VH-VL binders against Vacuolar protein-sorting-associated protein 25 (vps25). Designs and how they scored, part 27

Target 1, 194 residues: Vacuolar protein-sorting-associated protein 25 (vps25), of Dictyostelium discoideum (Social amoeba) (q55gd9)
Amino acid sequence: MSNQVFQFPPYYHKEPFFTIQPILNTRKKQFQMWQDLILQYCRYYKIYELDINESIKSNSVLFNNEKINRKLSREALKSIIDDIIENGFAEWVDKEKEKEKEKDKDNNNNNRVLIMWRKPDEWASLIYKWVADCGLLNTVLTVWEIQNGDDSKKQEFHQLNTTILMKSLKVLEKQSKCQTFSQDENVGVKFFSI
Short names: E, the ipSAE of ESMFold2; O, the ipSAE of OpenDDE; V2, 0.75 times the mean of E and O plus 0.25 times the DockQ between their complexes.

## First folded at step 19 (VH-VL; framework fv_pozelimab)

Design x1 (from w4 with heavy chain S30R; at its last look DockQ between E and O 0.88; V2 from the best seeds 0.73)
Fold by ESMFold2, look of step 19:
Structure x1 (fold): chain C 194 residues (1-194), chain A 124 residues (1-124), chain B 107 residues (1-107)
Amino acid sequence: as target 1 above (194 residues)
Amino acid sequence: QVQLQESGPGLVKPSETLSLTCTVSGGSIRWYYWTWIRQPPGKGLEWIGYIYYKGETEYNPSLKSRATISVDTSKNQFSLKLSSVTAADTAVYYCAREEIYKNPHGWSDAFDIWGQGTLVTVSS
Amino acid sequence: AIQMTQSPSSLSASVGDRVTITCRASQGIRNYLGWYQQKPGKAPKLLIYAASSLQSGVPSRFAGRGSGTDFTLTISSLQPEDFATYYCLQDYDYPWTFGQGTKVEIK
């Protein structure tokens, strides 16, 4: 009944958590803790993308603890995001601009990041199970019906980010569990029994 | 208020696997690093390794080939398995919580909460 | 691995004495050192973190000093409850390592 807020971990209230640690083994822990925090925060609020510039500009509570007057620097945040990407839980949204990174060193073309607290293959499994449980195998659904339809309202993938959903359908298509196609300005999906 | 309690067999035969569980009560296992430490009778302390509640581990190189630390968040527990034990593995085994403290150079880690310890004897 | 060498291995002292225990690291560890007290049959208890900072609830008669490789724990006026074994621990690099301990006994 009440509107709840994300409960931050105890280490969010530790001042040194917000400064990149000089000791490599401590930094490994720090980055694991930041990854865990970022993924769980984004899952709680259904945030599939982070904008680094907007996070800094708005003093996002994820990266700025007002109680202890500590926030991540832009450099620290970028380093943490790079590590999350390396671990496979995030990716840059505008990848074509990476070709120009060396030519324009002052341009921060790595700014928006897709956050994947649940990976596409896991989403794929949830979607396929739901389709099978609802008796929708061998029928055609639209991507919109999966994301926004009344029948998916109770599913965790309800209102899933479209990029992640398409990645998830690609996983199923590779497994011969579905086929996508164009349908009147939208993408249709037919799921197959196996 | 948070308390740690070790449990498991007090006697293990040589070449078998030592298996211990640490139960966390009065608080959550989430968000912390959890550590196993042992002390042979009359001797000093040896760090075995840690686990983050999400599963990431680090081990003392001297034990890495034989030690496995695991966590079960649904039971609020973490565990140690040590395979192929010998008499040299006879020790009091402690579980402990790591906590972050401010250090002028960064953060310090320290063990702020310990279990009471359990003696495991390796004997035929 | 970083070796931590404590001295003395043991000492005898009377209530009210000033006691100093040293811990030396085999390489520089900045301030990444803790001190722990262990009484017979009990788990260790954290006294000092970051070389010199007192843990909550620890009496002010305990003081830690040092940085780099040389560290001391001082008990300014020994009390009956302070007879125990004391360990230093470095948290600079894995594996984390303890000193071999210093037993403080009643004289």
Scores: ipSAE 0.814, ipTM 0.915, lowest interface PAE 0.7, mean pLDDT 91
Fold by OpenDDE, look of step 19:
Structure x1 (fold): chain C 194 residues (1-194), chain A 124 residues (1-124), chain B 107 residues (1-107)
Amino acid sequence: as target 1 above (194 residues)
Amino acid sequence: QVQLQESGPGLVKPSETLSLTCTVSGGSIRWYYWTWIRQPPGKGLEWIGYIYYKGETEYNPSLKSRATISVDTSKNQFSLKLSSVTAADTAVYYCAREEIYKNPHGWSDAFDIWGQGTLVTVSS
Amino acid sequence: AIQMTQSPSSLSASVGDRVTITCRASQGIRNYLGWYQQKPGKAPKLLIYAASSLQSGVPSRFAGRGSGTDFTLTISSLQPEDFATYYCLQDYDYPWTFGQGTKVEIK
């Protein structure tokens, strides 16, 4: 990770930004600004999943500005996340997967969210372009090689979340640009030249 | 310090498209809403629309069918296109930065930085 | 659209005078009102936001008041540099709308 610290936008230092706006049009702007901030922050630190409860309890700098003594409530954050989901840049993590990872006290509510600063089709395009540029069309790669291989180290999709990667590969399959198959403990992908 | 400068043709023929660009200097176009406002000679001000640097737009209903605002973050610019112009579109056109301020009910919006304005005349 | 009506359209005053400009909204806009000053050949300048909050760098002789539908801008002691046209702007609902303006000229 770059030793560089994320630079927050100017509106992050405005106290009203942390209060859900009562006027619909203003709230629309506010939620767009929050979406942009959250996605950029996650992109910068390569964060693919957020825990709402943990973010609030740990006083995450993303949602808590100590300099101006403002923080988002859990309800406010939930509303913002719902909007981000509606816009296609996030989805709730399945509860069954949550139970396996953490003793979440609030088992009845969605708490973990998958963050996608790029949509699966955008990732798909980047991955396919990389495969083509590397001369790897009509060859077989593993999902692990795409995520962790040395050849992909300089690519934005390096260490991409598995769920997002699989969604992206499905997009390519629908386009007849690849085929996925099970290979031992991993997934193989054959990319096709069109 | 952030400065805005409008640029484009000062003369446009009727039925053609008016095209203007606002160049932002001294700061990034990122993280802000940017607006276009016009003023016919000797008349008041009219809000045209805004664009967020990520591309979200809103327009005055009176101009929505003809107005298009776009942004180029790589050039630190945003633009206005107004199609099918008539003499009624003759005005000084301003670009401005929108800022948010504390308000007891939430936040207030205002235009804190303006370009100097550019006159566009629609004439045959 | 919300209509903003300013009064008067124009007024003549002398240096040192107290000047009051009014703006009325066609519906309640709470305190979502700004005031702008425009000099000939120049862009408007923000004076007041949120009906009564003074923008940084604006002299204290400027004051905004009001809430709901009726608003006022007051210049307590008019200075030579204050001769200009003033506009109110509502930011309560889109489309944002300006008053028609009030020209303050030398008597």
Scores: ipSAE 0.548, ipTM 0.827, lowest interface PAE 1.0, mean pLDDT 93
ESMFold2 (binder alone), look of step 19: mean pLDDT 94; pTM 0.956

Design x2 (from w4 with heavy chain S30E; at its last look DockQ between E and O 0.88; V2 from the best seeds 0.85)
Fold by ESMFold2, look of step 19:
Structure x2 (fold): chain C 194 residues (1-194), chain A 124 residues (1-124), chain B 107 residues (1-107)
Amino acid sequence: as target 1 above (194 residues)
Amino acid sequence: QVQLQESGPGLVKPSETLSLTCTVSGGSIEWYYWTWIRQPPGKGLEWIGYIYYKGETEYNPSLKSRATISVDTSKNQFSLKLSSVTAADTAVYYCAREEIYKNPHGWSDAFDIWGQGTLVTVSS
Amino acid sequence: AIQMTQSPSSLSASVGDRVTITCRASQGIRNYLGWYQQKPGKAPKLLIYAASSLQSGVPSRFAGRGSGTDFTLTISSLQPEDFATYYCLQDYDYPWTFGQGTKVEIK
C-alpha cells in the first residue's frame, strides 16, 4: 500500500558528502555512507546494474543533489564503487576482459556494475524457503518461473537479475539442495528435500 | 526535537558487565553514527567508541577488549556493554550523536546532541 | 593515540574579562578540532567545530583559532553563564581524544 519516493538520508544534503575526503578515517565513514545509500536506493527501485558514465551524464538523482548544487565526479563515483566491490556488494559486468586488463588499459571495461544489496547466500535461503513452503520440492521449475512466474509475484526475488539468481542457485547446488540443468534459453531447477 | 536518554543500572559489582542503553526520541536512529563517551567523577571525558546504525563500530583501543556497542533499529536504541568492570570504570556515561560539518578540507565530525548522562558506580 | 593538552587546567576570571584557553595536539591534526562547554551536572555542549566555526545558537563572543597543533578558544567578554569547564576534542584520528579540560571559575 505504501508506494512512495525513496527518502534520502540527512547526509545527502551535506555538501562535503560529495567530495572525496582527504583524511583516511573520514573517508572510510564517507565510503560506508555512500555504500549504504547506494545499496538502499538500488534495493528500493530494484536496480541491479549501474552504468557509471550514464549515471553521471544523466545527472542521476542518486549522485547529483540539485538542491545544493553538488554531484559526485566520475572519479569519485568510481572510487566509491571500487570500495563496494571490495566489500562484496558489487562486481564489474563483462568479466571476460579481466585477463586483458594488463594488455589494454583503454577498454573502459570498468563502467557497468552489478549491485548485490542482498548476497547470493541470502537469496538462496529465500528461494529455498519459498519452494518448500509452496510444496514444490522434488519438482522441476524453470528459472523463468522462479523470477517471473505468477507464483513468485509476492517474493522479493520476483524479477531478480538472472546473473544473481544463477549465483544463488549455485549456492544451493553446493548444499545439495538443488540441481540445475540447461534447456534451451531457460534453465531448469529441481529442488531436493534436506 | 531529537533527544537522547541513557538508561541502565546505576550500581554494578566488580567483575560484572556494565550495560547501558541510549534511547533516541523525536527522530530516527537511521543514517547516523552514535557514540558512547564517559567521564569519571571530577575528571575529563573519554571517547569509548561509535556505531553506525547499520552496525559498523570503532572502539577506543584502551577499552576494545571489554567494550561492545550494539544497535537495535526497531527500538530506536543503541547500547554499550563493558565487561569485567573495576572501580576505575565508575563514571558518568553519555551517549551522543555525530553530525557532519563543513570545514576547509571537506568535513569535520562533532557531537551535536548529547544525552543527559547516567552515573554508573562500580562498588561491592 | 593523539594527546590533547589544555592550558591552563584552571583559571579565575571576572564577568567582562577576555579569556583565552589553549589546546595543543601531540601531532598535526589540521583543523579537525572542536570545543565543548560543560556546566556542572550537565552534558557537554558543542561550541566550535572545525577549529574556528561557530555552532548554530552559540553566542558570537566565543571564537576559535588555530590549525596544526596549536588552538585557542577565546571568550571576548565573559558572561555569568560562561563559568564552566571547556574541552577540546580532536576528530582527526581514532581514538578521538579530549583535552583534560580547563575550568573557568568566578574570581
Scores: ipSAE 0.812, ipTM 0.911, lowest interface PAE 0.7, mean pLDDT 91
Fold by OpenDDE, look of step 19:
Structure x2 (fold): chain C 194 residues (1-194), chain A 124 residues (1-124), chain B 107 residues (1-107)
Amino acid sequence: as target 1 above (194 residues)
Amino acid sequence: QVQLQESGPGLVKPSETLSLTCTVSGGSIEWYYWTWIRQPPGKGLEWIGYIYYKGETEYNPSLKSRATISVDTSKNQFSLKLSSVTAADTAVYYCAREEIYKNPHGWSDAFDIWGQGTLVTVSS
Amino acid sequence: AIQMTQSPSSLSASVGDRVTITCRASQGIRNYLGWYQQKPGKAPKLLIYAASSLQSGVPSRFAGRGSGTDFTLTISSLQPEDFATYYCLQDYDYPWTFGQGTKVEIK
């Protein structure tokens, strides 16, 4: 995927798309469009985390269209991200994780967000289906094998963010479809046939 | 160029469900809002509702309880179902594409592409 | 819902005439108004968006004006192909609503 360029939607080239709309219903559409664009872009490049400040400072093509000389303000982007979070497709990254990244100038405000173009329930279903299809039910897999194994290479959840994967496995646990346990420096997962 | 075409039965019995499909050709259904509009014979236009290609919908309150708009991206189509029809639902039904236009206050929405329309008559 | 009152419901004019159609909103809609032309047996066609912006390919004899509650569509010199029904549409708030239409007929 490294050599392919994401194709932006037609509305990406519309100037008003980069200004928060004053009319509530229009803003709703705008935010739906931004959500869709952000999720599709992240899905395409397998981006699971966004830094709001870095995205603005680096003039990310996602939020800065040089052809029409328009870009989102930080405040606008934050507002859009908040909406995406409310819709369940993103979460703020814990501050403790932010502190470990030396270069984050704004230590006091959450500026990193976990992006989920699929909800944990959807990932859970995909993973379980894969396990079943591969005849791996009632066997033990590691989280690493699910993420990085050769058998999962053709799956959409290949190289899935660990936080998202763990959330997805928790969903399956609640459904009695798997059990997680500590295995050395990794996490083991036993999937059950129901 | 993008073209829209309505299809479905031209006759529906009272109390039944009207079902129409709009086929998009010459371009993708993705990234757009799509709308249904109707026009009773010899009367004006009425907005029914829209759907985003991802599935989000909005309906006219006058029809919300009876109208369902859906989308099939694999077929490049979106559809309208109107339940419990009466003679009042006899109309030419149009599908249309919404486009965003620059506005000094923000943006304006308008319908830039229309289907030719299909007449649906509700009769016993 | 916002009500759009269009006037007149019909008018007769000759080729070359100046024609004016008005649309009034029941509340302020700023400039969120479009104008459409519909010929018999055809779908409506977008003429003007944002109250005064001319759609690409539309002749310059068409002009839209107004803001707030009162809007006008003017055809400076009526041509044979302009005999049709015209509708205003507000896109300020849902549900979107049309005027009742103005039929421009040959005198």
Scores: ipSAE 0.883, ipTM 0.955, lowest interface PAE 0.5, mean pLDDT 94
ESMFold2 (binder alone), look of step 19: mean pLDDT 94; pTM 0.954

Design x3 (from w4 with heavy chain G55D; at its last look DockQ between E and O 0.02; V2 from the best seeds 0.00; counts 0 for: pae O 6.9 > 2, placed apart)
Fold by ESMFold2, look of step 19:
Structure x3 (fold): chain C 194 residues (1-194), chain A 124 residues (1-124), chain B 107 residues (1-107)
Amino acid sequence: as target 1 above (194 residues)
Amino acid sequence: QVQLQESGPGLVKPSETLSLTCTVSGGSISWYYWTWIRQPPGKGLEWIGYIYYKDETEYNPSLKSRATISVDTSKNQFSLKLSSVTAADTAVYYCAREEIYKNPHGWSDAFDIWGQGTLVTVSS
Amino acid sequence: AIQMTQSPSSLSASVGDRVTITCRASQGIRNYLGWYQQKPGKAPKLLIYAASSLQSGVPSRFAGRGSGTDFTLTISSLQPEDFATYYCLQDYDYPWTFGQGTKVEIK
């Protein structure tokens, strides 16, 4: 059993870090620092999604420093997340189409954010290499087998978030390295030697 | 405690590249903004630029075309390269750490730790 | 760039004197101003941040005042170790800029 815990940066213990800065050049630094912190924290704990409302309500340690009695407001966190999205490291989880067809109360639109601390093209390279190294080119795998199967258990993409996995497969599709298709209620993937 | 030490050649010929390294000891380079500042002999201080320990940089516009600041986290060091130097680049070069302080309007940055400085002379 | 103009460029004073150094910004910088002390052959040392806040370990005889464009550093009773050059620095906008310095000399 390891006692390893994420080591917060020194600036996490500075009171002004938790209040959106009025001077634009200072705010740029602040937002870079928050982006770096959020991405490294999420990578450390393998977090692919954040729920803004739940993070604030639960006093998540990422956004609430109890030692100095400071926490981000909901508005501040939203602004920081918007900036991370603008920089290409996060995306809103789009559930508009699901409201037309499914009700999912745990997946509130414009409240859940996908955190891409590793980009889909990087995941795509790892997955394709694994498929090639294991002699699985020109065979069909399910998305479930890639993310949850015993054969992927030692791979970095084991238990990868499904949305990020699908984005990664689309990268490979654009490169003509795979094709996805419906397989009953599952998604199948055939990888090509190209 | 955390200490900064500049190192590099004290004499550089005109048109060559000035190259300096700042070694951080007693603490980590990670998570901080790091700055180079210079002072010509008998003159005032000039801010050169900073680097966030990973890669983000900002430069004084007067030097931006010639200056490059970089970081080597494995050695706990950051560096300055200044190309095409002239006699006007003769100065004591300091490295410094930025720290966040509370300001009623937000946060202020200040240089809480400085290296001892190293004189670089540009001469034929 | 924001220009910082210090006055005077030098002054002579005796131990026990009250001295005042002025720093003027070319535009409003709110309270984003620091004061640094530099002794010959040494790196600058932070005295004051945020215009008026005293850095830890700095004697209370040092006081900073001002906001906007006009700032002062006052030494209420000059001590032998206070003979040095003093610089203001604005941290409001890039590039960060220093004043040209004020040398405080013993009479």
Scores: ipSAE 0.752, ipTM 0.894, lowest interface PAE 1.0, mean pLDDT 90
Fold by OpenDDE, look of step 19:
Structure x3 (fold): chain C 194 residues (1-194), chain A 124 residues (1-124), chain B 107 residues (1-107)
Amino acid sequence: as target 1 above (194 residues)
Amino acid sequence: QVQLQESGPGLVKPSETLSLTCTVSGGSISWYYWTWIRQPPGKGLEWIGYIYYKDETEYNPSLKSRATISVDTSKNQFSLKLSSVTAADTAVYYCAREEIYKNPHGWSDAFDIWGQGTLVTVSS
Amino acid sequence: AIQMTQSPSSLSASVGDRVTITCRASQGIRNYLGWYQQKPGKAPKLLIYAASSLQSGVPSRFAGRGSGTDFTLTISSLQPEDFATYYCLQDYDYPWTFGQGTKVEIK
């Protein structure tokens, strides 16, 4: 991730992309493209949460193209995010968690969104495969070890957001492939062989 | 399948306005950047500009002062007007559709569908 | 405007030959490059987009490579139908600009 800069697509440099299209079919395509762009951008920079207000106020390069003097409005961005949520690639961050992170006193509305360029099922599969490949089945790992351990450093799920990771582990639990339990200040996970 | 066809006068007098129309068949104009490209006889290709469905346009700076691209959704057509033509504007004019592609390395655009082209000669 | 320089301007080759055409951009354009084939009296045809992605229906003997400023189109084994003029196009920044073209002629 060191010195490489995200490569924006050509349509990022086109004005119509920043204007919500009134025609349904056109808008659907537009929103799909925004979804793809947002997910790719977040994946590239390992961004798991977006703050809508902050993104707009800070003139995030993702939503503000200075070259063509176009930016998304907050309402437009919200609409796009809603669509992404509907498609299962995002969810609103719990308000209780927002209060701990938000410096902004004024906005009681959902403003933070969890971004998932992979669904929990996909993450679950990747994690389980890794555990199996490493010969760690029937052993106990901590959530921290999965996120931050040296063994996972080369894995895509390295430093995965805790909420997403927990959702993924829950998927595995439903499949009887693991069991989570509280271990001190952390969460332990025992993975089972099929 | 989408097809494009250029139409218009093949001969235009100097100082007059060149007017061409591209008819889109096999699909509706929607979410595409419809483009005009020209090629002087025996020479290379020159991008003229594009129009988006909702009347957003971009032009080559070399032609911006003279070029106008418009769309008629009711007829499923888009057009090019080039004012104050000279002999230098003699060319085969192509209309094309710009498609956006997603690939593992990002996004890209390209002209995937072309009209057959129409020759416009500027002569007195 | 970004200038695209193709080389060579023309070349002669035989059926079965390996042909390589180069395109150089005046500045970095990342992978925003396409290749087009044009036969006499016909419109250009898209061959490659995003520097290396093969357009659907295009034979696998065509290959695009490169990033930044230097790009290549390679025809691994020239076929009779491949005699044409080839153009590169940058779509990194407006105005979009073509190379001057490379004419591939029969030897």
Scores: ipSAE 0.015, ipTM 0.557, lowest interface PAE 6.9, mean pLDDT 90
ESMFold2 (binder alone), look of step 19: mean pLDDT 92; pTM 0.948

Design x4 (from w4 with heavy chain H105Y; at its last look DockQ between E and O 0.85; V2 from the best seeds 0.85)
Fold by ESMFold2, look of step 19:
Structure x4 (fold): chain C 194 residues (1-194), chain A 124 residues (1-124), chain B 107 residues (1-107)
Amino acid sequence: as target 1 above (194 residues)
Amino acid sequence: QVQLQESGPGLVKPSETLSLTCTVSGGSISWYYWTWIRQPPGKGLEWIGYIYYKGETEYNPSLKSRATISVDTSKNQFSLKLSSVTAADTAVYYCAREEIYKNPYGWSDAFDIWGQGTLVTVSS
Amino acid sequence: AIQMTQSPSSLSASVGDRVTITCRASQGIRNYLGWYQQKPGKAPKLLIYAASSLQSGVPSRFAGRGSGTDFTLTISSLQPEDFATYYCLQDYDYPWTFGQGTKVEIK
């Protein structure tokens, strides 16, 4: 992947794409196009989290087109991310915060966002199939082994973000296809043949 | 050189479904909005609706109950179905590509590439 | 829906004439207006976008003006290839709507 670069869409080279559109119907298209671009870019580079402040500060090529000297403002990027979250393809990363109290806030202070270019139920299906194909049903695996083990090296979920992996395992747990549990330093999981 | 070509039956019976396909050649359907527009003989142009290559659609409210636009990216095509047709649906049907243009308020959309058009006649 | 009214519906002109076509929107559309030329048996061709911006490859004798509700397309010196029907299109709000057209004919 280090020798190959993401091929940007034609509209990435259109100056107005980088300014929030005042007409609501045009803005709907703009936000759909940005969602599509962001999700495909993150899938290409296997990026599961974006830091809004660092993306702007570093002039990330995703949001800054140097050839036409145009970049998203912070406010524009935040608006686009909020829309992606509303559509279920992203969520704020939040550690050590009171969720009920913060849920009443507009979340303007959030900065790190989890990008779910593949949804947890889709990851769940891939993981379960791999477990079954490898004859690992009814054995105990760790989350680490799924993410980083030698047996998962060729799988799309290799090095999957831990938060997304846990969401995916929760999907399977609701389906009675696995059970997770804490074990000292690790999270273990047992997959069932149900 | 990107080209658009409409295809489908030129004659459709009343109450049946008109079905047209636009084939994109010399370029990719990906990343663009694609539109159907029609023109009754000797009359003006009517916007039918659009589709984004990922499936998002918008329809003229006058046709929304009867029109369906779809896309097949593997064939580089998008399509129009119009159900319950009458003689009023007799028209030349065009497919077109939307493009983004700069304006002082943001962007304008315009149709930079059109198909040649195909006449569909609704008659028994 | 935003109604687009063109005038005149048709006109006759000679080569070399200055021709002006008007388009009026039923509400303000800022500068979200395009002009298209259609010759008999052919698809429309984009001339002007954003009310006044000339599309690549379009001769400079075509000029668009206006904002808000009132717009004009002017051909400064009519050429034989300019005999066609001209349409305005608003891209401000859905449904996008065309004017009814202005046919420019040879005298």
Scores: ipSAE 0.807, ipTM 0.911, lowest interface PAE 0.7, mean pLDDT 90
Fold by OpenDDE, look of step 19:
Structure x4 (fold): chain C 194 residues (1-194), chain A 124 residues (1-124), chain B 107 residues (1-107)
Amino acid sequence: as target 1 above (194 residues)
Amino acid sequence: QVQLQESGPGLVKPSETLSLTCTVSGGSISWYYWTWIRQPPGKGLEWIGYIYYKGETEYNPSLKSRATISVDTSKNQFSLKLSSVTAADTAVYYCAREEIYKNPYGWSDAFDIWGQGTLVTVSS
Amino acid sequence: AIQMTQSPSSLSASVGDRVTITCRASQGIRNYLGWYQQKPGKAPKLLIYAASSLQSGVPSRFAGRGSGTDFTLTISSLQPEDFATYYCLQDYDYPWTFGQGTKVEIK
């Protein structure tokens, strides 16, 4: 997939798609379309975090269509991101995490967003199913093995963002399907048969 | 070229559920809004509702309690179910593709591709 | 719901005639209006979008005008293939609503 180019939808080539629509119902469609585009794009390239300022400054192809000479404003992008967050497919990255990244401008505003094209409960289901299918129930795995192990290479959650993975494991814990614990410099997970 | 084709029973009994499917050919159902429209014999057109290929829907309030639109991306199809039908639901049913057009205020929505329509008669 | 009142319900005309159809909205809809042509036993066909923009492939004898509440479709010189029923459609607010239609018949 690394050498393939994402195929943009037809509406990506429509000029008004890049201007916030004044009519509420049309705006609703527009925001649904942007949500879908952003999530599909991020899923395709396995992008789990977006920087709003960097995306605008770098003229990201996701938000800047040079062929039609249209781009989203920062304010428009932020508004769309807020909607995606409201729908449960994104979260603002904590400021403490932003400070750890040398390149992030501290503008006292949230600038980085965690993108989740699947919700934690959906990831949880996929992970648990994989564990069951592999006969690994009642065994201990590390978070690293789930993310980077050879056995998970064919799974969609391979190289899943740690924050999202931990959220997903918490869902399973609430369902009594696993227990997490500290193991050296990593996190261990014991999955249970129900 | 993209083509739409409606399919389903042409006769439905009163109080039963009308079920129709629109098959998209010549292109993918992905990335578009799809709509159902009906026309009673000798009368005008009525918008029923739309579905985005990801599943988001909007319905005419007059039919919202009875209408359900769904999509199957694996089959490149979307469907209409209308429950508790009466003689008033006798009509030619059309499926159509919604397209975005530029206008000075933003964009206009219009139906650029239509199915041929299928007549559904409600009769005992 | 926004009501669309179309007039006349029917008219008779000859080839070469200028034909005008009117559509009135119950409230302001800016230019969010489309025009469709429907021939007997066929699906409607998009002619005009955004009140005045001609759909690709539609002859230039068709013209849409208007904004706010009053709109018109004009056929400058009626051709034999233009005998059909025409509908306006507002896409300003849900539910989308059609006019009652205007049947253009041969005189």
Scores: ipSAE 0.889, ipTM 0.959, lowest interface PAE 0.5, mean pLDDT 95
ESMFold2 (binder alone), look of step 19: mean pLDDT 94; pTM 0.956

